# Designs tried in a protein design chat: VH-VL binders against q91z69r481to671. Part 6

Target 1, 191 residues: q91z69r481to671
Amino acid sequence: GRRNSHARHQDSGQVIPLIVESCIRFINLYGLQHQGIFRVSGSQVEVNDIKNSFERGENPLSDEQSNHDINSVAGVLKLYFRGLENPLFPKERFTDLISCIRIDNLYERALHIRKLLLTLPRSVLIVMRYLFAFLNHLSQYSDENMMDPYNLAICFGPTLMPVPEIQDQVSCQAHVNEIVKTIIIHHETIF

## First folded at step 1 (VH-VL)

Design s4 (framework fv_imsidolimab)
Fold by ESMFold2-Fast, scan of step 1:
Structure s4 (fold): chain C 191 residues (1-191), chain A 122 residues (1-122), chain B 112 residues (1-112)
Amino acid sequence: as target 1 above (191 residues)
Amino acid sequence: QVQLVQSGAEVKKPGASVKVSCKASGYTFTSYYMNWVRQAPRQGLEWMGMINPSGGSTRLNQKFKDRVTMTRDTSTSTVYMELSSLRSEDTAVYYCARDLEYSYGDWYFDYWGQGTLVTVSS
Amino acid sequence: DIVMTQTPLSLSVTPGQPASISCRSSQSLLHSDGKTYFYWYLHKPGQPPQLLIYEVSNRFSGVPDRFSGSGSGTDFTLKISRVEAEDVGVYYCMQSIQLPLTFGGGTKVEIK
């Protein structure tokens, strides 16, 4: 249910936020083959309406008769992560995470990323496992949806792992995208 | 429509291994976990473990972890359960059962294979 | 492991009469998300098990409304308002709040 396979571990106190689970469920049902998902913008009005509904404790995606644009639902998911006071990938780990780009061997890079992520709070790791399992799954439909791991990384990278203001924005953004791409591709090794 | 078709009955000697297959059709194979559940004669249902067909990762019941291996072949949409070091107590009907991993509010076995009888006799 | 205990072990019911089956878990099945991870299955002779009730009280597709599930925490009940010949089989409860997944010992329902 509300718990995916990773949350089925013995930690019964940890949950996935409703807005995250509901948006991902909607995309799994209606959006896996949607061309340009997450890249194509939805209606800003609809994105705002859906997000406000969730903030009121309602589930706007549970109504069978409601017709929601898939790009708007995808936009709500991105907006949720962008709006977190503490980014999903903590700012304190930024330099350590992007330094993994120097590891040429992709398997070794994945192992090093895993070691860094395992130091994060369990609540953060549960959300990461859920999100990246979804992104990996979505990328398996890239023949239809045109969103491979690289495309998804450039859509989510800035949102999940924002480049700190003191860093070189252009160079570091390329590194962030590559790290996020690695996590999507190698999520089984990392989580 | 969803269909899970298992391999035929097997008779094995104690100490041998058995490998049971479950071929899935009618849905996206990699989107749903597959579980294995067995039932010994005059006994109840017992969960053995599950496999994620996408990456091949498994979660196994501690009781069987040293003897059971679960694998899959994405090209044929087939999952496999191999049980080694067979004993008479392993005589049972073995079922594959589909789980709804990514369905909101759903985490249950909605479709089951027909079952495979494994008999272990000396 | 969570232990699931079913009562009674067997039931003989006159057609058209009600039947009640109980299941008790050794630990609460209520998750912090507000959901209770509890299920009922029916195993008919010669067929694989089939899902009857998911998350305590929700009927699976095609299950007649004479079947109803209720309960909370550790105590759960399956009721059949009027038992029919097609209802013969062994009923199993299951929990999925933690691994390993565990089933009750089963309750056999037969017609008198």
Scores: ipSAE 0.000, ipTM 0.445, lowest interface PAE 14.4, mean pLDDT 84

Design s5 (framework fv_imsidolimab)
Fold by ESMFold2-Fast, scan of step 1:
Structure s5 (fold): chain C 191 residues (1-191), chain A 122 residues (1-122), chain B 112 residues (1-112)
Amino acid sequence: as target 1 above (191 residues)
Amino acid sequence: QVQLVQSGAEVKKPGASVKVSCKASGYTFTSYYMNWVRQAPRQGLEWMGMINPSGGSTRLNQKFKDRVTMTRDTSTSTVYMELSSLRSEDTAVYYCARGGEDYWYDSSFDYWGQGTLVTVSS
Amino acid sequence: DIVMTQTPLSLSVTPGQPASISCRSSQSLLHSDGKTYFYWYLHKPGQPPQLLIYEVSNRFSGVPDRFSGSGSGTDFTLKISRVEAEDVGVYYCMQSIQLPLTFGGGTKVEIK
């Protein structure tokens, strides 16, 4: 079913979920220079079509002949992470992660973030390493695509590390975006 | 109610391009995929590709990917199929056919255009 | 690509007699959602193709009940219980589970 496929992808063990690998591969081939990628919405119909195909065990992006709207593929990747039963950054680590904002030296902040992330399951770390390597690479094309690390952090932050309802939403969201930005920029130090 | 009306017959020389239109009416244009299928004389049906009229994204048959372009105009509820670098073997009747509502793979082709004859001759 | 093989290539039928057309796919057309994305079309002379059967066995609106579809996995059959003059044409099977969408080579049905 849909739930079983989603849960299986979340619990990928030692491998990258097909939907994540395929979307990232597609964007690396066709979307690195695309202005506003992840910020601009794609076709909702196409996003749902692609997502459902992956949930059925198919890879709609494996056919190199197929043309898909790049914003729709980007939307599928975001939808996948938004739909995880447990966010990629676990809610239990939220306060520890945002507290890293207090470390003014960015390199030392990155090392502290690394220390916190290394306590996560290996399956989660593998996906994080893969995603943030991709986001760092994409940000190197910001002169063309207009999506620097800050812009990508704004797009992915709420999805990857949602602010708990108990917390101050405005200030914590700013901290989440800053932490995610730090991870994108310093991904080689962190992973 | 549902109707697909295609442009008229075309005669082209080898190396030219042809652009065939298909105007949809009687349903929400952006809710259904639109497919293009051709049939050469005394041959079978061959799928060329499809377009999602909402976003404009296409899925094309590899055989045609370097020569075919599919587009749409939502203001006129019209899809277009342009085939370039025409050869004599591209002589065929070209059909548009309505695909799936939610998913491209639910492609019943429940309604078809009347067909457009494209003749490629020296 | 999924290859769709139709047999026979041509069939001459005496009016009122039954006809049977087969289609075999090179791989299963069964989706994990439990549906099989397989269709039958009739292409009559001078007309565009028309949908006869969708999802293996469901008759499209207006299709006479003398037409029936059956099959599973890779093997599919279209049956016409009593062939009429208006059934003359070329019959095509199609799969839509995988890109590119592929048709069978067609089965020409004509009256003796």
Scores: ipSAE 0.000, ipTM 0.444, lowest interface PAE 21.7, mean pLDDT 86

Design s6 (framework fv_imsidolimab)
Fold by ESMFold2-Fast, scan of step 1:
Structure s6 (fold): chain C 191 residues (1-191), chain A 124 residues (1-124), chain B 112 residues (1-112)
Amino acid sequence: as target 1 above (191 residues)
Amino acid sequence: QVQLVQSGAEVKKPGASVKVSCKASGYTFTSYYMNWVRQAPRQGLEWMGMINPSGGSTRLNQKFKDRVTMTRDTSTSTVYMELSSLRSEDTAVYYCARESLDYYGSGEYYFDYWGQGTLVTVSS
Amino acid sequence: DIVMTQTPLSLSVTPGQPASISCRSSQSLLHSDGYNYFYWYLHKPGQPPQLLIYEVSNRFSGVPDRFSGSGSGTDFTLKISRVEAEDVGVYYCMQALETPYTFGGGTKVEIK
């Protein structure tokens, strides 16, 4: 709310949003081995309840005995990014990012992506670094959770880097997923 | 159009191994998990396991875990199911079946497309 | 393992008449996400199985509206409002709530 803006509830550009940090922390504690994480939807009622709690300035995930469904927590994280007024990957960078698919060498592709992302505001880069470090770490458990970097890219691609309506939706979605996969795999090179 | 084309019928002796292939076309091979399901004569359908074609990770039915291996070749968009130490009760039609994809994680794990089936006969 | 029990074992139907098939699971198929991980398949002679209904009541693409699914938790029903000759085959229910995925024993539908 406007009344709570001076209580430092807003992102100062140097801090990860509470909803992002709390959801990622919860998944790191309880969800790394969960089969199909982010692929399975959570309860819409629970997802909305958790999101509304964060919007009130509460942290519903602070209790270590929390009995929240892991899929609902994962759903909150995706819903947060999908609901941003400006997507995490800005629409103005879409064409430049997608063009990186033409770079066949994956290391060179990662370096070019890094160069493009470094032009973004610091506040956006901090959130990206945090999110992709988490997705990379989660993907290391793919033998147990069945969610490798490509599976995670399919789940997050449309929410993080939506295809503009003037573009070919089908072909561009495949490219978005490949770019997001590259960022997950080459996280250390890019960030 | 989505198509799953399986290898031809096999006749094996008890104790042998069989490797069945399933070649996918008409979609992005690595985006969809692939399942293997069998049906013995006059019996019902039985799930054997699944593979993630992207990373190659598998989830196998415990009943077959020590005898079944599932692999894939991304260059040819083909999945393989190898069953070892064959017995007469392994005589069945073996199907590959694609598991549905939801980019937003709706949790729909149905088999939307199936291969034509491969008859494996185990006899002395 | 979740056990799926199908009834009847078989039924013979006059063309144009309705048919009803039941499936019962040994435990609830309702996940905490609000979905019943329950499906119906049709196995026609000489063809691979084909998906009819997903998530209890949703018809798959191309499935005629004479097919309908209902139920929740442990008790599910597939209804065909008017059986046609092309509906001959064995019907199977399936759960995908947990691995191993399991199928019912099948219900054979024949034209009288």
Scores: ipSAE 0.005, ipTM 0.557, lowest interface PAE 12.0, mean pLDDT 86

Design s7 (framework fv_imsidolimab)
Fold by ESMFold2-Fast, scan of step 1:
Structure s7 (fold): chain C 191 residues (1-191), chain A 124 residues (1-124), chain B 112 residues (1-112)
Amino acid sequence: as target 1 above (191 residues)
Amino acid sequence: QVQLVQSGAEVKKPGASVKVSCKASGYTFTSYYMNWVRQAPRQGLEWMGMINPSGGSTRLNQKFKDRVTMTRDTSTSTVYMELSSLRSEDTAVYYCARDYEWLDSSGYYLFDYWGQGTLVTVSS
Amino acid sequence: DIVMTQTPLSLSVTPGQPASISCRSSQSLLHSDGYNYFYWYLHKPGQPPQLLIYEVSNRFSGVPDRFSGSGSGTDFTLKISRVEAEDVGVYYCMQALETPYTFGGGTKVEIK
C-alpha cells in the first residue's frame, strides 16, 4: 500500500488533489441518490466560492455543519477538470483514443484504451482511476439518481476530452461520449 | 538528473508583490507535489504551502493564505509562488522543494530535491 | 499546529567524535498506517537544505552510514557516529503528519 502524507483522512494512502477528493467524498455521503446529479446545474456563485476556497488552501467541505447544494459541489468537480491547462485526456492522444471506437469487441476496446492510457504520466493515471471508480460506483445507483454510465459520459466527456475546433464537433462528441462510457463500465479492466 | 532551477534575486518595496519561479527537469513534472519553504534572516525554515502540478490544487499555510498564490505551467515544467502585500518581515530566501510521487511506494521522501533558493529583499 | 522542539541549539564537535541531536513533537507523529511522518534535513553553508533521513530511521541515497535516526511517537534522535568536517551545518527535523508541515528550530553543528 501507498501512504498519503498530505491528507491524513485518506485511507488508501494515495495523494489525490484535495478538490477532487473532497468533492467525491461529499457526493458519496450525500449525493449518490440525488436525481440528475452532474446534469442539473448548481449555483454558479456557490461553485465559484467553493473553488476559490480550495484555491486558497481551505477545505470548504470539511465542516459537517456546512450546508452546500449537492449540484454546486458536483459543478465544482466538473469545473476543476474543465479548467485544467492540459485536459485530463491529453489533446495529443485525442485521435488515438477516438480510433478505439472502431474496435467492435468492447473488452478488446477496453484493452486498447488501457494500452494508450499507460503511456500517460502516473499522476494523471491515479486521478483517472480514482474518478472512473467513483463514476462507476455512482452509476450503480442509476435506478435512484437517473444517471447511468452513458448519462455520466455526456456530462463528463466534453470536460475530460474536449473535441478540437478543427474536428466535426457532432460526430466526434458522440465518439468521446462512447469512449468515456466504455471507461466507466470497464474501469477495472482499464486501470 | 533531477534539477530545480529558481529565478534570480528580487528587491521589492513594501506593499509590492513578488513572483518566484522554479523550473523542474529530469523527471515527470506532474508526478510529484512541489513545496515552497522560506528562511528569514536569523530564523528557521518555514513551510508556505504545496501545489499538485497535475491539477493545480494547493494546500497553503494559514499564515500566508490571504497573500500567497501558487500556480504551475505544465508546458514549461515550472511552478510559481506569488507573495503579495510584502512587508519587511518577508525578507527571506525562498526555496522550492520536491515532494514524493503519488504512485511510488518505494520511499516517502519529502523534500528530496531543493531549488538553489531565491533571495527576496523587502526594503523599508 | 504541531510544534517541533530541537535540542541543543548548537554543538561544537572534535572531528571523529560522536554527536547527538534530539527532536520532540507536541503530539504523536504516528499515522493510522503505522508510520511516523518524521524527517531530518541538513543545511550546509552556501547550499540548499538536503534530505538525510526519511520516516525516522531510513537514510536517503548517498547519505553515509555514520548517520542514524531513531525514535517513535514524540521523541526522535539523530546520531552521527564520527563527525567529519563535511558534516558542518544546521540540522532540522520536520513533521509531515499534517499540514502545515513544521520544522524544528535547528541545531548548528561546528568543528572545534
Scores: ipSAE 0.000, ipTM 0.449, lowest interface PAE 14.5, mean pLDDT 84

Design s8 (framework fv_imsidolimab)
Fold by ESMFold2-Fast, scan of step 1:
Structure s8 (fold): chain C 191 residues (1-191), chain A 123 residues (1-123), chain B 112 residues (1-112)
Amino acid sequence: as target 1 above (191 residues)
Amino acid sequence: QVQLVQSGAEVKKPGASVKVSCKASGYTFTSYYMNWVRQAPRQGLEWMGMINPSGGSTRLNQKFKDRVTMTRDTSTSTVYMELSSLRSEDTAVYYCARVDYEDILTGYWFDYWGQGTLVTVSS
Amino acid sequence: DIVMTQTPLSLSVTPGQPASISCRSSQSLLHSDGYNYFYWYLHKPGQPPQLLIYEVSNRFSGVPDRFSGSGSGTDFTLKISRVEAEDVGVYYCMQALETPYTFGGGTKVEIK
C-alpha cells in the first residue's frame, strides 16, 4: 500500500509524502484567502488527474505554469487521507481519544491528547505535525477564507478519525469534530 | 520541580508479593506515561512495563505479564507496581521513570527517575 | 525482542583521555521515517540513571559537548573526547523502536 508512495526529504531528514507536501505548498502559495477552501468541491476530473499523476511518481504541482483549481488541489489532499488503508488516527486509539472530550480544561485536554499520540509510530506523528501546523495556519485567515478551526475540523474529522461502525455515529462524530478542532487550535502544545 | 518519590526497601520470602509505590509531584500527573525498570545485582537495566496514569491502561513486558500488575491513584498522584510469586532472582532495585519529549519529532525518553526501591527476596 | 549488545564490559581511562563505547542491535533500529530509535544513559552509583543522548546523536539538556553519539541501523558509538572524574559510572544503550524496550548490558567507566 500507501507506504510505497512515501518520498524522503534528504535535507530535513523527515518523510512527508510528496502528495501531502506538494498540495500543502500549493495551498500556502495560492489558497490561504480562498473562500470555502476544503468545503467547496473541486473538479472531479482534475482531482483524479492530479491524484493519478502523483501515483505515477510525478509532481503535477511543480510546474509554475500550471493553473490548477485550488479546490481541486484541496480535494486531492482530503482524498489522500480518506484513502489510507489505516486512518491517520488509528481505530485502536478511537475510544481513548474521544474520551478526552470529558476534560473541560482545554489545555489539560491538549496535554492528554499529546500523551496518547506518543504511542503512535514517528512516521504518523511527522505527518500529523505537518498537517495540523498547516490547518492551524490556514485557520488564521478565517476572516478571508471563512474556514475557522471548527469548519476545518468538520471537513477533516471524518477523514482523519472515522467513527467505528459499532459506535453511535451521530454523537461520536460531534466528539471527533471537537477533538480535531482542539488539535488544530492547540497544535503547538500537542506537537 | 519534578520529583518522583518511591517507597522504602522491602524484604520478602519466596512466593510472596511486593507492592512498590512512586509518588509524583511538580507536574500534571495524568499527562505523562510512567515506566518501571529494574536492576538486579551485577545485572543491567530491565524494562518491566508502563502505565497511562489517566486511564490506567498498561503495556507490560511479556516476561512479567503473569506476575506484574501496575495501577495508579490519581487523587494522590501515585503509581504502583506489584510483583507476585517472588523468586530470589527478583532481588533488584526497582525504579519508576517518567516519559517525556521536547518535540514530537525528537522522540521520547525517560527524563526523570525515582530514587529506586531495593526489594530483597530471601528464605 | 530486540537484543542490545554492548562492548566493552568495562574500561579504565586516564583523566583527559578519550573513551569509546559500542552498542549493536539484533535488528535495524532505523524506521522507515529515517530515524534510529536509540538512546544513551549514564548510571552513577547511588543515583538513578540519567539521559545523555537521544536519537543517536542529540545531546540532552545540560550534557557537556565532550559527549558525542553516532551510528545508524545496528551499530552505534558513544565517544567521550576527554574523560573527567564526574563521568565515572555505567553507560547503557537503549532501543525504543518496539516494546519491550531493551537495554545493553552496560559499560563501566572508571578513572585510573
Scores: ipSAE 0.005, ipTM 0.505, lowest interface PAE 11.4, mean pLDDT 85

Design s9 (framework fv_imsidolimab)
Fold by ESMFold2-Fast, scan of step 1:
Structure s9 (fold): chain C 191 residues (1-191), chain A 124 residues (1-124), chain B 112 residues (1-112)
Amino acid sequence: as target 1 above (191 residues)
Amino acid sequence: QVQLVQSGAEVKKPGASVKVSCKASGYTFTSYYMNWVRQAPRQGLEWMGMINPSGGSTRLNQKFKDRVTMTRDTSTSTVYMELSSLRSEDTAVYYCARDSGYDEYLYGSWFDYWGQGTLVTVSS
Amino acid sequence: DIVMTQTPLSLSVTPGQPASISCRSSQSLLHSDGYNYFYWYLHKPGQPPQLLIYEVSNRFSGVPDRFSGSGSGTDFTLKISRVEAEDVGVYYCMQALETPYTFGGGTKVEIK
């Protein structure tokens, strides 16, 4: 059997940003077994070149003869989310989301996170579903790539859900990482 | 807005080959798989195969694998289906149809947009 | 290959009356992810086929609410609560659990 789309692509034009879709597709094809993916830095020059190409409306990853360093492509994906004017997880939901850490049962925690995320705009939820489905799948190769859900949460947590400046940075970062880890592990329950 | 525009009708003799094109617009061409489906006169719909426009890899119905080739040109956002060793039984309307999914994680298998169809007539 | 069997072959419906079309698969279409990989299409003469229902019961954009899909595993039903003139055409079910993707034989819907 083939995996079906849970995002339900509708008659709405492009629902996933090209840069996100292209980077994830490239990693799915070439990077699932790459040790340290997202943790190991790519070439900063190549990361900037790829990002600038997407900003010009080009797709630098569509040419099968042009190959790119997998760590650089991974770096582009992280920089895209980091550079959003509004973080993927909105600052207004920060306190409610990290409060879910108080729920000891992981399944019940996932259900509470789901209820909070369903209040977000559909455009944001579609991107989240796409990203976390990818991170969940990538983590299933952790025996080879050494990136389990916790490792991926450390790499993406600060980028997707930045701790507001008024909060305790150390304790809240630990909570962010745990919430993101929960979303990666329990992706199918949440989305 | 998503559009799939196919090449015009063709008349071929038995033993010839035909190459049908499907030009995509209104979306990111390399983000969605493209399927080919045909319908012979007074018969139902038959799936021929699909192509990943990004890498060019294909999944073909075994019934056609020895005769069908699917390719794409990313610079023109066009997919091609070439069927060789044509027989009268290959007379059909050939459709391209976009798969709803991007890849294996969000892969959908419903055909959300279809081309207008290309009639291929094989007669002696 | 998974075989899809549709019944009836054709039906003539008085405008405003309901219609029901059945489709059976030779094996379960329920994947371990919890979804049935089952779809309904409408093919009108002179037009390309169009998607009506995806994943058993979800109406595609622009599809009127008089269309509804139901079922699970191997038995699926498409219902039209009140058939309109614009609903005339051939209805096809499809499975996409595995390749080759296969269609039912079609059900022709006509107005009396």
Scores: ipSAE 0.000, ipTM 0.447, lowest interface PAE 14.9, mean pLDDT 84

Design t1 (framework fv_tislelizumab)
Fold by ESMFold2-Fast, scan of step 1:
Structure t1 (fold): chain C 191 residues (1-191), chain A 121 residues (1-121), chain B 107 residues (1-107)
Amino acid sequence: as target 1 above (191 residues)
Amino acid sequence: QVQLQESGPGLVKPSETLSLTCTVSGFSLTSYGVHWIRQPPGKGLEWIGVIYYSGSTNYNPSLKSRVTISKDTSKNQVSLKLSSVTAADTAVYYCARDYYDSSGYYGMDVWGQGTTVTVSS
Amino acid sequence: DIVMTQSPDSLAVSLGERATINCKSSQSVSSYVAWYQQKPGQPPKLLINDASNRATGVPDRFSGSGYGTDFTLTISSLQAEDVAVYYCQQYYSTPYTFGQGTKLEIK
């Protein structure tokens, strides 16, 4: 029928939050070769100033005339995801996602993760697709920036997929980092 | 309506580069990937490669040294270039949409009609 | 590379009878197999994906089954319009590979 006859992923009303889009654009322009990006902390004052500017409806990164510390912009992106009311990876899917660690074949693991993530709301999927495409691209510059998929997974794992308090914190954190690493590496298979 | 349409030269000389274009409508290349598949006369299907929604590519290792797939999202076009062609590259060339649904089912759901390429002097 | 082998290479089935096409993979591909129908002069058409999921608009007489290395496409009551070459394809691992095809004809 009428289903599947048009662009299914293309939906009027798909939007990336301005803070996410602006930070990623800035890092793509100035930060791809920056050593330790996302691992090295920026100025907390500058991070808060940039974040508060976005919350007021301003875009502090739209003006190419002003210099911003790349580590501060990276910090804003991480802080945005950490501060979400509901984590980007919903807590309800945590156990299902972590169970994928038991799949030894990495490509099969990616396909199982894909099946789980496709059950999420479209608004969440569009942000995930955008973020993980960016993280994969950034990892291609690891010779210069020293941030391979594993390093990025350690930086983003706790932020994107926090371990619920009822779970074993130590073992689950290692699993979260491995799942996030798999999503970064295989983002084209998953999204 | 979702459509893909291949175009390019019907005849290519040995040693030259084959250049084909796939023009898409009814969907965005920023949301879907596109595969290239070929079929020699009277033979089966061979996967050439894919360009994903992100712009990343993956190629059949048997063709990787000769193949480049690229896209121009503003023109709704995907391009295939195959260098150093021989008679073995004579085939019908198809482009197809890389699709998945909300249940996680994957497939090449819509294909172009194909364009015939003959490698001959 | 994963090799997909179909059997038989060709078969003739009477109208209204059951047609069965088999596909074997050289290693486990879980359920990540699709089936395509190709009529002369036409591009392939997706029939089944995930081994058993029927694509939109595909008649109920088409069904798929299997897991791991052994897969089957069944047409429960053959119609004249079903004359075609049928291909299985794995999408478990790149490069994606197709079976050699099975030609289905009417007796």
Scores: ipSAE 0.000, ipTM 0.467, lowest interface PAE 16.9, mean pLDDT 86

Design t10 (framework fv_tislelizumab)
Fold by ESMFold2-Fast, scan of step 1:
Structure t10 (fold): chain C 191 residues (1-191), chain A 124 residues (1-124), chain B 107 residues (1-107)
Amino acid sequence: as target 1 above (191 residues)
Amino acid sequence: QVQLQESGPGLVKPSETLSLTCTVSGFSLTSYGVHWIRQPPGKGLEWIGVIYYSGSTNYNPSLKSRVTISKDTSKNQVSLKLSSVTAADTAVYYCAREYDYVWGSYEDYGMDVWGQGTTVTVSS
Amino acid sequence: DIVMTQSPDSLAVSLGERATINCKSSQSVSDYVAWYQQKPGQPPKLLINDASNRATGVPDRFSGSGYGTDFTLTISSLQAEDVAVYYCQQYYDTPWTFGQGTKLEIK
């Protein structure tokens, strides 16, 4: 149990964590057309090397002479959110969030999700807005990268909004993926 | 079966560049990383660096200014170049692969298969 | 850089007796520790990875334990073929670093 870097950056104020900002910047520069991004795994060793470098306060992605595998950088971003002690979508909001699936009208569903998320700390909302704007933008390249909003929701859903053990894992995971998909598509309505 | 074999000059003169080759068989360089490790006579092990399956590299900071690791996947070869050598670079040089990579796992594994090593002496 | 320190530098153990080698890291490395065995004229051989996971083909008498900064390699019943130098290694962060080695001999 060590403190995670996200919690440390939240404590410092309105700043996007360096690891999140740097990984997203790298993917925007080199990865928008990469087939299977976030679905295809990177090197476990490289993922941990990059993550540990950020934990020391270094930026391994700023070295212009170094080539990093795009799948490894994508893996670091996913690992960062998965490793948060408190998930980005808090567990106490889980039932309220998945119940939005019952709202058939997608615009009304987005508005209800917005209402629930506005109860979260400002530091969490800033990271969410940044991440989901990125995921929406990445999905606009789905003809090249083969990662539409649903594919991205499958990759990020379990990481951002883990299903509590007391719940039905299979059924709830489908709901989580649909909620995350809705947030990616309707991010401008929600944030 | 899985094998790694180091090759290169047994003797290198001070100030020259050391060039070593690691030839692999039984696995693809597009699926595994390869590390370089050295061992001076009567001393312990020192990690030099790695080339990942993707082609990305990471070097020991103490050697970074002098070391380059590259690969040719079509020839199943990884190369190590170390410039401006001195007597302190005299060692047995090993190449080793990453422990068996399990797709979708984010756990580090360690080095499961090593070459036999090649002896390099830096002397006039 | 993370420093790995082994103890003892050398030990002599009678055949059939337990041998214990310790390894300490200068900072927490979680369970990202491997142990290697090296015999004269041979490359190192992986024995243990992830602090406690025995590598394929390694005899049951070898076991590893530890988490954080303190790690142990145990050989429960020493055999003649176990005479070697043993190294611990962390792969928590680069550069990967090894302990100085422990030389194991028969009494």
Scores: ipSAE 0.000, ipTM 0.455, lowest interface PAE 17.4, mean pLDDT 84

